VH-VL binders against TATA-box-binding protein (tbp). Designs and how they scored, part 1

All scores and structures are predictions.

Target 1, 182 residues: TATA-box-binding protein (tbp), of Cenarchaeum symbiosum (o74045)
Amino acid sequence: MLDPRTRPRVVNVVSTSDLVQRVSAKKMAAMPCCMYDEAVYGGRCGYIKTPGMQGRVTVFISGKMISVGARSVRASFGQLHEARLHLVRNGAAGDCKIRPVVRNIVATVDAGRNVPIDRISSRMPGAVYDPGSFPGMILKGLDSCSFLVFASGKMVIAGAKSPDELRRSSFDLLTRLNNAGA
Positions, changes and structure headers below are counted from each chain's first letter, unless a header gives other numbers; antibody chains are not in Kabat numbers.
F, E and O are the ipSAE of ESMFold2-Fast, ESMFold2 and OpenDDE, as the mean of both directions, binder to target and target to binder. V2 is 0.75 times the mean of E and O plus 0.25 times the DockQ between their complexes.
[cut] marks letters that were taken out.
The coordinates of atoms that the task and the answers printed are left out; those that the model quotes come from them. Centres of patches stay.

## First folded at step 8 (VH-VL; framework fv_izeltabart)

Design s10 (from z27 with heavy chain I54V)
Fold by ESMFold2-Fast, scan of step 8:
Structure s10 (fold): chain C 182 residues (1-182), chain A 121 residues (1-121), chain B 111 residues (1-111)
Amino acid sequence: as target 1 above (182 residues)
Amino acid sequence: EVQLVESGGGLVKPGGSLRLSCAASGFTFSTYWMHWVRQAPGKGLEWVGEIIPVFGYTKYNEKFKSRFTISLDNSKNTLYLQMGSLRAEDTAVYYCARYTYGSGSYYFDHWGQGTTVTVSS
Amino acid sequence: DIVMTQSPDSLAVSLGERATISCKASQSVDYSGDSYMNWYQQKPGQPPKLLIYAASDLESGIPARFSGSGSGTDFTLTISSLEPEDFATYYCQQSHEDPFTFGQGTKLEIK
């Protein structure tokens, strides 16, 4: 039996926030920590990455921001706050407060042993297993969550909107695999 | 405030093509599985196919696999159904629907208003 | 494919009366204690609306007069006391395996 309490490891957090104001493309293009290429997305966004960031923040001229590549909610929110500070300090945006929102948490779970996905996929309702297209079995989870399970016992959980939802989804996944005879 | 709005339907001759759109709002589109379901005039519902955005996977009802393609644009929160080699039998209202899992079952919790495709000579 | 068959095709009932609609699957839609069966309501010119999922779980916002029961291949949707807004077509749907399939529909009409 797989242990449903096995702790997932967060590998990526996507979070968003809105400056509630337009961002100056001209001033963003002049910022040292910002990559702005008018040919990319028709000049609608720039990318902010500082040495301290695990990932990167996409800043749209509409004022919307997307943080990607951070390995915790705290780090993802920190990237958005740091991007806001750089935009304000460089005059690309006026002083403001932001309220970050988690959009997607991606985590991995290791069963510590092989999982017979070719056998159990034929029993589990809704299981998607097409080894010609993907090497793993895909399952829908609770709410926005989805699972990808590899024969090696490595698994991916995507779509969680909070650490608590991730924990519940991981428990759900491992329990469903056990019920299928994994 | 979950909303799904289909568009792109209309009149087309047999053998023609159409691209339907489904604009999603009020939720994080990229984290849900999205489906297309159709309904011929006076008939029941028929599943067309699904897309799993987070893993870039699509699956179709075998009846449509060779003629229809499902795709998405996460930056626009929009789902597409590209229909080719259209036949009179493809005349229907096409719905996009959001798919979820809960309490040990899968179900469509939100549907768009539908867009009408008419294939006639 | 799993074939879903509803009965009756149409049903005429009076306001305040009980309505019962049946759905039969050509093979079991049960797995691990759960039934992969849903019910939807559709009014003319409108999309389907989820009523019941997992055979018996009531969707949020749906009146308690709606209930679902059954397992395996035989399922029932019950409306305990009909209201004017309940006159519509009802569809059962299995989500046990692809392709997902729906019943042919049961039209509920006022007597």
Scores: ipSAE 0.703, ipTM 0.851, lowest interface PAE 1.1, mean pLDDT 90

Design s11 (from z27 with heavy chain I54F)
Fold by ESMFold2-Fast, scan of step 8:
Structure s11 (fold): chain C 182 residues (1-182), chain A 121 residues (1-121), chain B 111 residues (1-111)
Amino acid sequence: as target 1 above (182 residues)
Amino acid sequence: EVQLVESGGGLVKPGGSLRLSCAASGFTFSTYWMHWVRQAPGKGLEWVGEIIPFFGYTKYNEKFKSRFTISLDNSKNTLYLQMGSLRAEDTAVYYCARYTYGSGSYYFDHWGQGTTVTVSS
Amino acid sequence: DIVMTQSPDSLAVSLGERATISCKASQSVDYSGDSYMNWYQQKPGQPPKLLIYAASDLESGIPARFSGSGSGTDFTLTISSLEPEDFATYYCQQSHEDPFTFGQGTKLEIK
């Protein structure tokens, strides 16, 4: 039997926040550690990446921000707070508070052995497996989660909105694989 | 709050094509499985197909696979249904619906208001 | 394909009385102790609304007078004491396998 309590490894966290005010595109274009991309969304956003960031923050002129590429919730939220401070210090935005929200956690799980997805996919309700087009089996998880399972036993969990949801979804995935005869 | 708003329906002649849109708010559809379900006048519900946005995978009811295509635009949080070679029997209200898993089962927890497609000469 | 058949096609029940709607699947929709069967309510001009999932679990926000039961191929939706707002068409739906299929609907009319 697979161990349902195997801990997933977080590989990416996406979080968002809103400055609730417009951001100056001209000021962003002139700021250090900020790249303004005229081709993205008709020139309506810039990218902030300071030396301490694991990933980057996309800042829209509407005041919305997206943090990507961080390997923990703390790091993802930290990127949003740093972007806010950077914008305020450079006069691109007025002083404000933000309330970051997790949008998506992506994690990997390794079963440590092969999983017979060819056999179990035909038995599991809702399993999507078309080996001619894609080598993995796709399953719906709890809430917003989705699972991708490879024959090698490597798995991806995407869509969790908190570490607790990730833990429950991982447990659910491994339990369902065991029930299907993995 | 979770909202799904369909648009793009209308009157179209047989053999024509039409693109329906479903705009999502209150959640990001990229992390949910999204479906199209239709309902002909005075009749029941019929599943059209699904998309798994995170992996870009689509699956269709075999009846529609050759004529209909489901796609998404993550930047607009919008789901599409491209319909081609339309026939009178495609006249229906088209709903987009959000799909979830809980308590060992799958179900549609939220539906849009629907958009009406009428195929007539 | 799994064919879902509801009975009756239409039903008239007095306010305060019990309404019972049946749904039969052409093959079992059970797997590993769970039933992959749902119930939806649809009022004229409105989209379907989830009432019951997994045959017997009540969706959040749905009044306790609604209940579901059954397993395998035979399922029942019960409204214990009919209210005016319960005028609607009710659909069962299997999520066991593609294509996902719905019953033909049962129209509930208040007598």
Scores: ipSAE 0.546, ipTM 0.810, lowest interface PAE 2.2, mean pLDDT 90

Design s12 (from z27 with heavy chain F55W)
Fold by ESMFold2-Fast, scan of step 8:
Structure s12 (fold): chain C 182 residues (1-182), chain A 121 residues (1-121), chain B 111 residues (1-111)
Amino acid sequence: as target 1 above (182 residues)
Amino acid sequence: EVQLVESGGGLVKPGGSLRLSCAASGFTFSTYWMHWVRQAPGKGLEWVGEIIPIWGYTKYNEKFKSRFTISLDNSKNTLYLQMGSLRAEDTAVYYCARYTYGSGSYYFDHWGQGTTVTVSS
Amino acid sequence: DIVMTQSPDSLAVSLGERATISCKASQSVDYSGDSYMNWYQQKPGQPPKLLIYAASDLESGIPARFSGSGSGTDFTLTISSLEPEDFATYYCQQSHEDPFTFGQGTKLEIK
């Protein structure tokens, strides 16, 4: 029986915010720690990655920002605040406040043993398993959450909007696998 | 507030093609499973197919697999149904629907208003 | 494919009376103590609206006069005291396996 209390490990948090102002493409092109390529997205965005960032922030000339690659909500929000300060300090944007919003938390769970997805996928309602297209079994979770389960016992939870939702979704996933005979 | 708005329906000749759109507000398609369901005039509901955007997976009712394609544009938060080789029996209202899981069942919790496709000469 | 069969095709009832609609699956839609069965209401010119999921769980915002029961292959939707807005077509739907299938519908008519 899998332990439904097994702690998931956050591997990626996607969060967004809006500067509520346009950003200077010219200034972004000249900034340190910023990659701006006119060929990418038709020149609509740049990428900021300071040495302390776990991931990076995509900054659109519209003022919208997307933080990716951080391993916690705190770090993801920190990347947005860092990007805002970096843009302001380099004159690419005027001073402003931002309100980050979590869009997607991705976490991994390791069962510590193999999970017989070939056997349980044929019996479990709603299980999507098409090994010719991808190696894992897909399950829908509550709200925005969904799961990938691999035969190795490695699992991915995606779509959580908060750490609390991630905790509840992880419990749901492991409980459903136990009920299926995993 | 969750809202789904379909568009792109119209009159098309047999053998023709048509692309339907479904625009979402109040949530993003990238973290939800989305379905297309159709309903012929005076008839019941028929499942067309699904997309799981976060893992790039699509699945179709065998009846439509060779003629229809579901896709998504995350930047526009818009879901598409590309229909080819249309036949008179494809005449129907086409709904996009949001799919979820709760308490031991999968169900469609939000539906768009639908867009009408008429296939005739 | 799981075939869903509703009965009756149409039902005439008076306001304030009880309406009962049946749905039968060609094979069990139960798994691990749950029934993968849903009920939707559809009014002319409108999309379907979820009423009940998991055979008996009432969707938020749906009046308490609606209830669902049953397990395995035999399911029932009940409206305890019919209101004017309840005259519509009702569909059962199984979510146990692909392809997802719906019943043919039961039209609720005023008597």
Scores: ipSAE 0.644, ipTM 0.829, lowest interface PAE 1.6, mean pLDDT 90

Design s13 (from z27 with heavy chain F55L)
Fold by ESMFold2-Fast, scan of step 8:
Structure s13 (fold): chain C 182 residues (1-182), chain A 121 residues (1-121), chain B 111 residues (1-111)
Amino acid sequence: as target 1 above (182 residues)
Amino acid sequence: EVQLVESGGGLVKPGGSLRLSCAASGFTFSTYWMHWVRQAPGKGLEWVGEIIPILGYTKYNEKFKSRFTISLDNSKNTLYLQMGSLRAEDTAVYYCARYTYGSGSYYFDHWGQGTTVTVSS
Amino acid sequence: DIVMTQSPDSLAVSLGERATISCKASQSVDYSGDSYMNWYQQKPGQPPKLLIYAASDLESGIPARFSGSGSGTDFTLTISSLEPEDFATYYCQQSHEDPFTFGQGTKLEIK
């Protein structure tokens, strides 16, 4: 039996926040840790990446920000706060508070052994397994969650909106695989 | 508030093509599985197909596989149904629907208002 | 493909009466203790609305007078005391395997 308490490893967190004000493209272009290219979205956004960031923050001149590439919710929110700080200190935005929101958590789970997806996919309602198109089994989870399960026992959980939802989704996935005879 | 709004329906001649759109709002579109379901005048519901956003993977009712294509554009939060080689029997209201899983079942929790396709000469 | 058959095709009932609608699947829609069967309500000119999922679970916002029961191949939707807004067409649907299939519908009419 697979252990439903096996801990998932977060590999990417997407979170967003809104400065609720326009950002100066001219001042953003002059910032050291910012890549601003007029060709990107017609000059409507720039990228902020400081040496300490795991990923980066996309900043739109509308004031919207997207944090990607962080490996925890804390790190993803930290990237948004760091971007806000740099924008304010360089005069690209006025001082403000932000309320980061998690949009998508992607995590991996390793069963530590092979999973017989060829066999179990035929028994599981809703399982999609077409090895000619994709080598893994695709399965729908709760709410926005999706699962990819590979014969090697490597698995991906995508679409979770919080660490608690990720934990519940991981438990659900492993329990459903056990019920199917994995 | 979850909203799905279909558009693109209309009158088309047999053998023609038409692209339907479904504009989504109030949820993170890029992470939800989406389906198309149709209903002929005075008849019941018929499943057309689905798209799984994690891979852009599509699956169709065999009846439509060669003539219809489902796609999405996450930048516009929009789902599409491209219909080709249309026949009179394709006349129906086309609904987009959001798909989810809960307590041991898969179900459509939200539906759009539908857009009407009429195939006639 | 799983064929879903509803009975009756139409049912005439008075306000305050109990209404019972049946749905039969051509093969079991059960798996691991759960039934992959749902009920939807549709009013003229409107899209379907989810009432019950997993045969017996009430969707959020749906009045408690609606209930679902059954397992395997035989399922029932019950409305304990009809209200004016309940006169509609009801569809059962299986999500056990592709293609997803719906019953032909049961029209609930005022007596």
Scores: ipSAE 0.693, ipTM 0.861, lowest interface PAE 1.4, mean pLDDT 91

Design s14 (from z27 with heavy chain G56D)
Fold by ESMFold2-Fast, scan of step 8:
Structure s14 (fold): chain C 182 residues (1-182), chain A 121 residues (1-121), chain B 111 residues (1-111)
Amino acid sequence: as target 1 above (182 residues)
Amino acid sequence: EVQLVESGGGLVKPGGSLRLSCAASGFTFSTYWMHWVRQAPGKGLEWVGEIIPIFDYTKYNEKFKSRFTISLDNSKNTLYLQMGSLRAEDTAVYYCARYTYGSGSYYFDHWGQGTTVTVSS
Amino acid sequence: DIVMTQSPDSLAVSLGERATISCKASQSVDYSGDSYMNWYQQKPGQPPKLLIYAASDLESGIPARFSGSGSGTDFTLTISSLEPEDFATYYCQQSHEDPFTFGQGTKLEIK
């Protein structure tokens, strides 16, 4: 039986925020730690990556921002705040406040043993297992959550919108695997 | 509030192609499983296929696998159904539908209004 | 593929009457104590609307006069007292295995 209390490890948090104002593409192109590529979305965005960031922030000229690659909600929100300050400091945007929102948390769980996905996938309703195209078993979770389970016992939980939802989704996944005879 | 709006349907000749679009408000396609379901005039519902964008996976009803392609443009939050080699029997209303898991079951909780494809002459 | 068969194909009922629609699966749609069976309502010119999931769970916002029952291969949708807005086509759907399949539909008509 798998332990449903096994703690997931957060590996990526995607969060967004809106400056509620347009961003200067020309000034953004001149900023340190910023990459602006005319070929990306027709010149509609740039990327900010400071040395302290675990990931990076995509900044659209519309004022929308996306933070990716951070390993906690706190770090992801921190990247958005840092990007805002960087844009304001370099005159690419006017002084403003932001309200970050979590869009996607990706975490891993390790069962510590093999999971017989070959056997259980044919019995679990809604399980997607096509080893010719993908090595793991895919399961739908509540709301925006999805699960990927490998024969090795390694698992991915993606799509959670809060740490609380991640915790509940991890418990749900491990319980459903136990019910399937994992 | 969750809303789905399909577009791109119309009249097309046999052998032709059409691309249908589905636009969402109230959620982002990239973290949900999305399906296309069709309905011929006066008939029941028929599953076309699904996309699981977060794991870059698509699956089709065998009837459509060689002629239809489902894709998503994450930057535009827009879901597509590309239909090729269209036949008279492809005449139908095409729905995009959001798939979810609830109390021990999977179901379609939200559907678009549908877009009509007519294949004739 | 699991074949879903509804009966009757059409049903004429009067306002205030009870309506009962049956759905039979060619094989069990049960797994681990749950039934992977859903019911949808469709009115002319409108998309399907989820009524019931997991055979018996009422979707939020759906009137309490709708209920679902059954397990295994035999399922029933019941409308306890028919209202004017209930005249529509009803579809059952299994989510037990791929491909997802729907019943042929039951048209509920005013008597």
Scores: ipSAE 0.666, ipTM 0.840, lowest interface PAE 1.4, mean pLDDT 90

Design s15 (from z27 with heavy chain Y57F)
Fold by ESMFold2-Fast, scan of step 8:
Structure s15 (fold): chain C 182 residues (1-182), chain A 121 residues (1-121), chain B 111 residues (1-111)
Amino acid sequence: as target 1 above (182 residues)
Amino acid sequence: EVQLVESGGGLVKPGGSLRLSCAASGFTFSTYWMHWVRQAPGKGLEWVGEIIPIFGFTKYNEKFKSRFTISLDNSKNTLYLQMGSLRAEDTAVYYCARYTYGSGSYYFDHWGQGTTVTVSS
Amino acid sequence: DIVMTQSPDSLAVSLGERATISCKASQSVDYSGDSYMNWYQQKPGQPPKLLIYAASDLESGIPARFSGSGSGTDFTLTISSLEPEDFATYYCQQSHEDPFTFGQGTKLEIK
C-alpha cells in the first residue's frame, strides 16, 4: 500500500497581483534586474529577476504581475512584493498596496516504489494512459488539480490553488492508487 | 460566475474548414480539462475530443482524429476546435464543456450555449 | 465502446405526477463502490445541464424532486412531482471509460 500521508514537495508556485495602476515602459527599460524590449510582446510587459528570487515576476504595463518559479507560497508572494518595491524605487510605479493570489501550485510526490500503471490504468475510470505517445498515466483530481503518475512511482500534482488543496489532492491521489491495487 | 461562450459557426460548403472558439470567464482553461461535444439536429450528444492543457495532452474520438484539432490560447483564455474536410454529416451544434471529478465520478459541470455549423452546398 | 440505451424514447406525464426514465449500459460502469453515470437535462435551444452525477448525487442548485438510482448496468432518473419547467430531453452519460458516450435521449412531454 502507498502511504497517503507522504508529503508532496512543491516545485513551482504561480501567483498574481495587481498594482491597480499603469507601469512606465520607459522606466522599466532603464531599470536594473529588468528585461524589457518594445519589439517583444508588443511592448506589453517586462520581467524582473533580482538576485534573491528563485524565479521571476512578469510585469504588464497594465499593472498586473505574475510570479513564477518560486518553490513555496511565501517565496512566490515575496517575489511579487519585491517586484513592487523595485518598480516603486525606480519610479516605474507609484507607491501602492498589493494583494497576492495563488493561481497554481505544482508539486512532486515519490511513492518510494514502482507503480504498475499499465495494469491499474485499465481498471481505473477516467485514467488516460497511452504509452505509445506518453509514458505516464494522467488522472483528473478534485477542483482544478490534475495528476501525472509514472511507472517509477514518481508523480506530479498540478493545479492546486492553496497548500491545503495540495495536501487534500495528494491524499486523494495516493488513496485512489491504493484502491486500484498500486 | 463560470461562463463558456462558443462562436465561429456558420454555413460552409463540403470540403471546407471552420475554426470554432470557446471563451471562458470565471475560471482559466490552463488548469481544467476541456471537451468538445456536438449534437446533430434532432439527435443526441456525441463526444468529439478533449484537451488537458496543464500536461499538453489532447485526445480525439477516432471518428474525428484526422480532420479536427483542439488547441488553446492561454493569453486569451480561449479554446479552439479547428475543423477541416467538412462533410454534410458534420452539421451540428458544437458545445465546449468543462470536465471535473468529484465524489467518486467524472462529469461535465458547465457547458457553453453552443455554436451552429451547417455544412451544405 | 460502452453503448448507453434509454427507455422510453418519449414520455408524457401530467403536472404533479412522477416520471421515471431508464438507462442501460452495455457493460458495468461501476468501480470501487461508485457508479460512473451522469444525467443531463436539455431544454429546446439550450445546452445540456448537469442534474445528477455518480448515479445518485444531486448537483448543486438542482431541485430535490430530481433523484437518481441504480448501479452496474441499470440506472433510473426520477422526477417525483413534475413541474412545467421539467419539459425537456434527458440524457444519461457514462464516465467509466473513453470514448465518453451518451444515451439517445428521452423526451419528456407534459400531458
Scores: ipSAE 0.665, ipTM 0.841, lowest interface PAE 1.4, mean pLDDT 90

Design s17 (from z27 with heavy chain I52V)
Fold by ESMFold2-Fast, scan of step 8:
Structure s17 (fold): chain C 182 residues (1-182), chain A 121 residues (1-121), chain B 111 residues (1-111)
Amino acid sequence: as target 1 above (182 residues)
Amino acid sequence: EVQLVESGGGLVKPGGSLRLSCAASGFTFSTYWMHWVRQAPGKGLEWVGEIVPIFGYTKYNEKFKSRFTISLDNSKNTLYLQMGSLRAEDTAVYYCARYTYGSGSYYFDHWGQGTTVTVSS
Amino acid sequence: DIVMTQSPDSLAVSLGERATISCKASQSVDYSGDSYMNWYQQKPGQPPKLLIYAASDLESGIPARFSGSGSGTDFTLTISSLEPEDFATYYCQQSHEDPFTFGQGTKLEIK
């Protein structure tokens, strides 16, 4: 029986915020720690990565920002605040406040043993398993959550909007696998 | 407030192609499973296909898999249904629908208003 | 494919009266104590609206006069006291396996 209380390990957090103002493409092109190419994606965005960031922040000329690659909510929100400060200091945006929002938490869970996905996938409603095209079993979870389960016992939980939702979804996944005979 | 709005329907000749769009407000497509469901005039509902953007997975009703493609443009938060080799029997209202899991079931909790596709000479 | 069959095709009921609609699946849609079966309401010119999921769970915002029951292959949607806004077409849907399938619909008419 898998332990439904097994703690997931957060591997990526995607969060967003809005500067509520347009960002200067010309000034982004000249900024340090910013990659902007007018020929890429129609000149709609730049990428900021300062030395302290675990990941990076995509900045749209509309003022919307997306933080990716951070391994915690705190770090993801930190990247958005750092990008805001960097834009303001370089005159690409006016001084402003932001309110970061979590969009997607990706975490891993390790069962510590093999999971018979070939056997259980045929019995679980909604399970997607097509080994000819993809080696893992895909399951829909609560709300925005989705699960990917490998025969090795490695699992991915994606789509959680908060640490609490991640905890509930991890419990849901492991309980459903136990009910299916894993 | 969750809303889904389809567009792109119209009159198309047999053998033609058409791309339908579905725009979301109140949530992001990248973290939800989305389905296309159609309804022929005066008839019931028929499942077309699904997309799981977060894992790059799509699945189609066997009737449509060689002619229809579902895709997502993350930058625009817009879902597409590309339809090719259209036939008169593809005439229908096409809905995009959000798929979720709760309690002991899977269900469509939000539907768009639909967009009408008419395949005729 | 799981075939969903509704009965009757149409039903005429007076305001304030009880209405019952049946849905039969060609094979069991139960798994681990749950029934993977849903009910939707559709009015002319509108998209389907979720009423009930998991055979008996009432969707948020849906009036308590709607209820669902059944398990395995036999399911029922009940409206305890018909209101004018309840005259519509009702569809059952199984979510046990792909392809997802719907019943042919039951049209509820004013008597």
Scores: ipSAE 0.677, ipTM 0.840, lowest interface PAE 1.3, mean pLDDT 90

Design s18 (from z27 with heavy chain K59R)
Fold by ESMFold2-Fast, scan of step 8:
Structure s18 (fold): chain C 182 residues (1-182), chain A 121 residues (1-121), chain B 111 residues (1-111)
Amino acid sequence: as target 1 above (182 residues)
Amino acid sequence: EVQLVESGGGLVKPGGSLRLSCAASGFTFSTYWMHWVRQAPGKGLEWVGEIIPIFGYTRYNEKFKSRFTISLDNSKNTLYLQMGSLRAEDTAVYYCARYTYGSGSYYFDHWGQGTTVTVSS
Amino acid sequence: DIVMTQSPDSLAVSLGERATISCKASQSVDYSGDSYMNWYQQKPGQPPKLLIYAASDLESGIPARFSGSGSGTDFTLTISSLEPEDFATYYCQQSHEDPFTFGQGTKLEIK
C-alpha cells in the first residue's frame, strides 16, 4: 500500500502581485537586473532576475507582476518583494507595498515503487490515459488540483493554491491510488 | 462568486463555422477542468468535450472529435469552442461547465447560462 | 457508451405529494464503494442545476425535500413534498465512464 502521508516536494510556485500603478518601460530598460526588449509583448513587460532569485519576475507596464520558477511560497513572494524594491530604487515605480497571492503550486511525489497505471487507468472513473500521446495518467483532484501519475511511481500535483491544499491533495491522490489497487 | 458567461452563438449555414466563448469571474480557467455540454431544442443534455489546461490536454465525445476544438487563451482568461462543418443537428444551446471532484465522485458544480447556435439555410 | 434511461418520461403530480423518478444505467456506475451518478434540475430557459452527486449526497443550498438513493445500475430521485418551484425537467448523469452521458429527462408537470 502507498503511504498517503508521503510529503510532496515543491518544484515551482507561481505567484502574482499588483503595484497598482504604471511602471516606466524606459527606466526598466536601464536596469541591469532587467531584460527588456520592445519587440517582446509589444514592449509591455520586462523580466527581472537577480543572482539570488531561483526564477524570475515578469513586470508589466500596467503594474502587474508574475513570479515564476521559485521552489517555495516564501521564495516566490521574496522574488516579488525584491522586484518591487529594484523598481522603486531605480525610479521605475513609486514607493508602494504589495500583497502577493499564490496562483499555482507544482509539486512532485515519489511513491517509492512502480504504479501499474496501464491496469488501474481503465478501472478508475475519470482517469485519462492515452499512452500513444502522453506517458502519464491524468486525474482530477480536489478544488483546483490535477495529478499526473507515471508508471515509475513519480507523480506531479499541479494547481494547488496553498501549502494546505497541496497537503490535502497529495493525501487524496495516494489514497485513491491505493483504493484502485496500486 | 463563481460565474460563467457564454457568447458567440448565432445563425450559421450548414457547412459553416462558429467560435463560442466562455468568460469566468471568481476563478481562472488555467487551473480548472472545463467542459462543453449542449442541448438541442426540446432534447436532453449531450457532452461535447473537455479541456485540462494545466497539462495541455483536451478530449472529446467521439461524435465531435473531427469537427470541434476546445482551447483556452490564458492571456484573456477566455475558453473557446471552435465548431466546424456545422450541420442542422448541431442546433442547440451550448453551455460551458466547471468540473469538480469531491466526496468520491465527479460532477458539474457551475454552469453558464448558455449561448444558442442555430444551423439553418 | 453507458446508456442512462429515465422512467417515466413525464410525471403529473399534485402539490404536497411525493414524486419519484427512476434512472437505470446500462452497466454499473459503482466503483470502490461510491456511485458515480448525479441528478440535475432544469427549468425552461435556464441552465441545469446540480441537486445530488454521488447518488445520495445533497448539494449545498438544495432543499432537504430532495433525496437520492440507489447503487449499481438502479437509482431514484425523490421529492418528498412537491412545491410549485419543483415543476421542471430532471436529468440523471453518470461520471463513471467516458463519454459522460445523461438520461433523456423526466418532466414534472402539475396534475
Scores: ipSAE 0.691, ipTM 0.836, lowest interface PAE 1.2, mean pLDDT 89

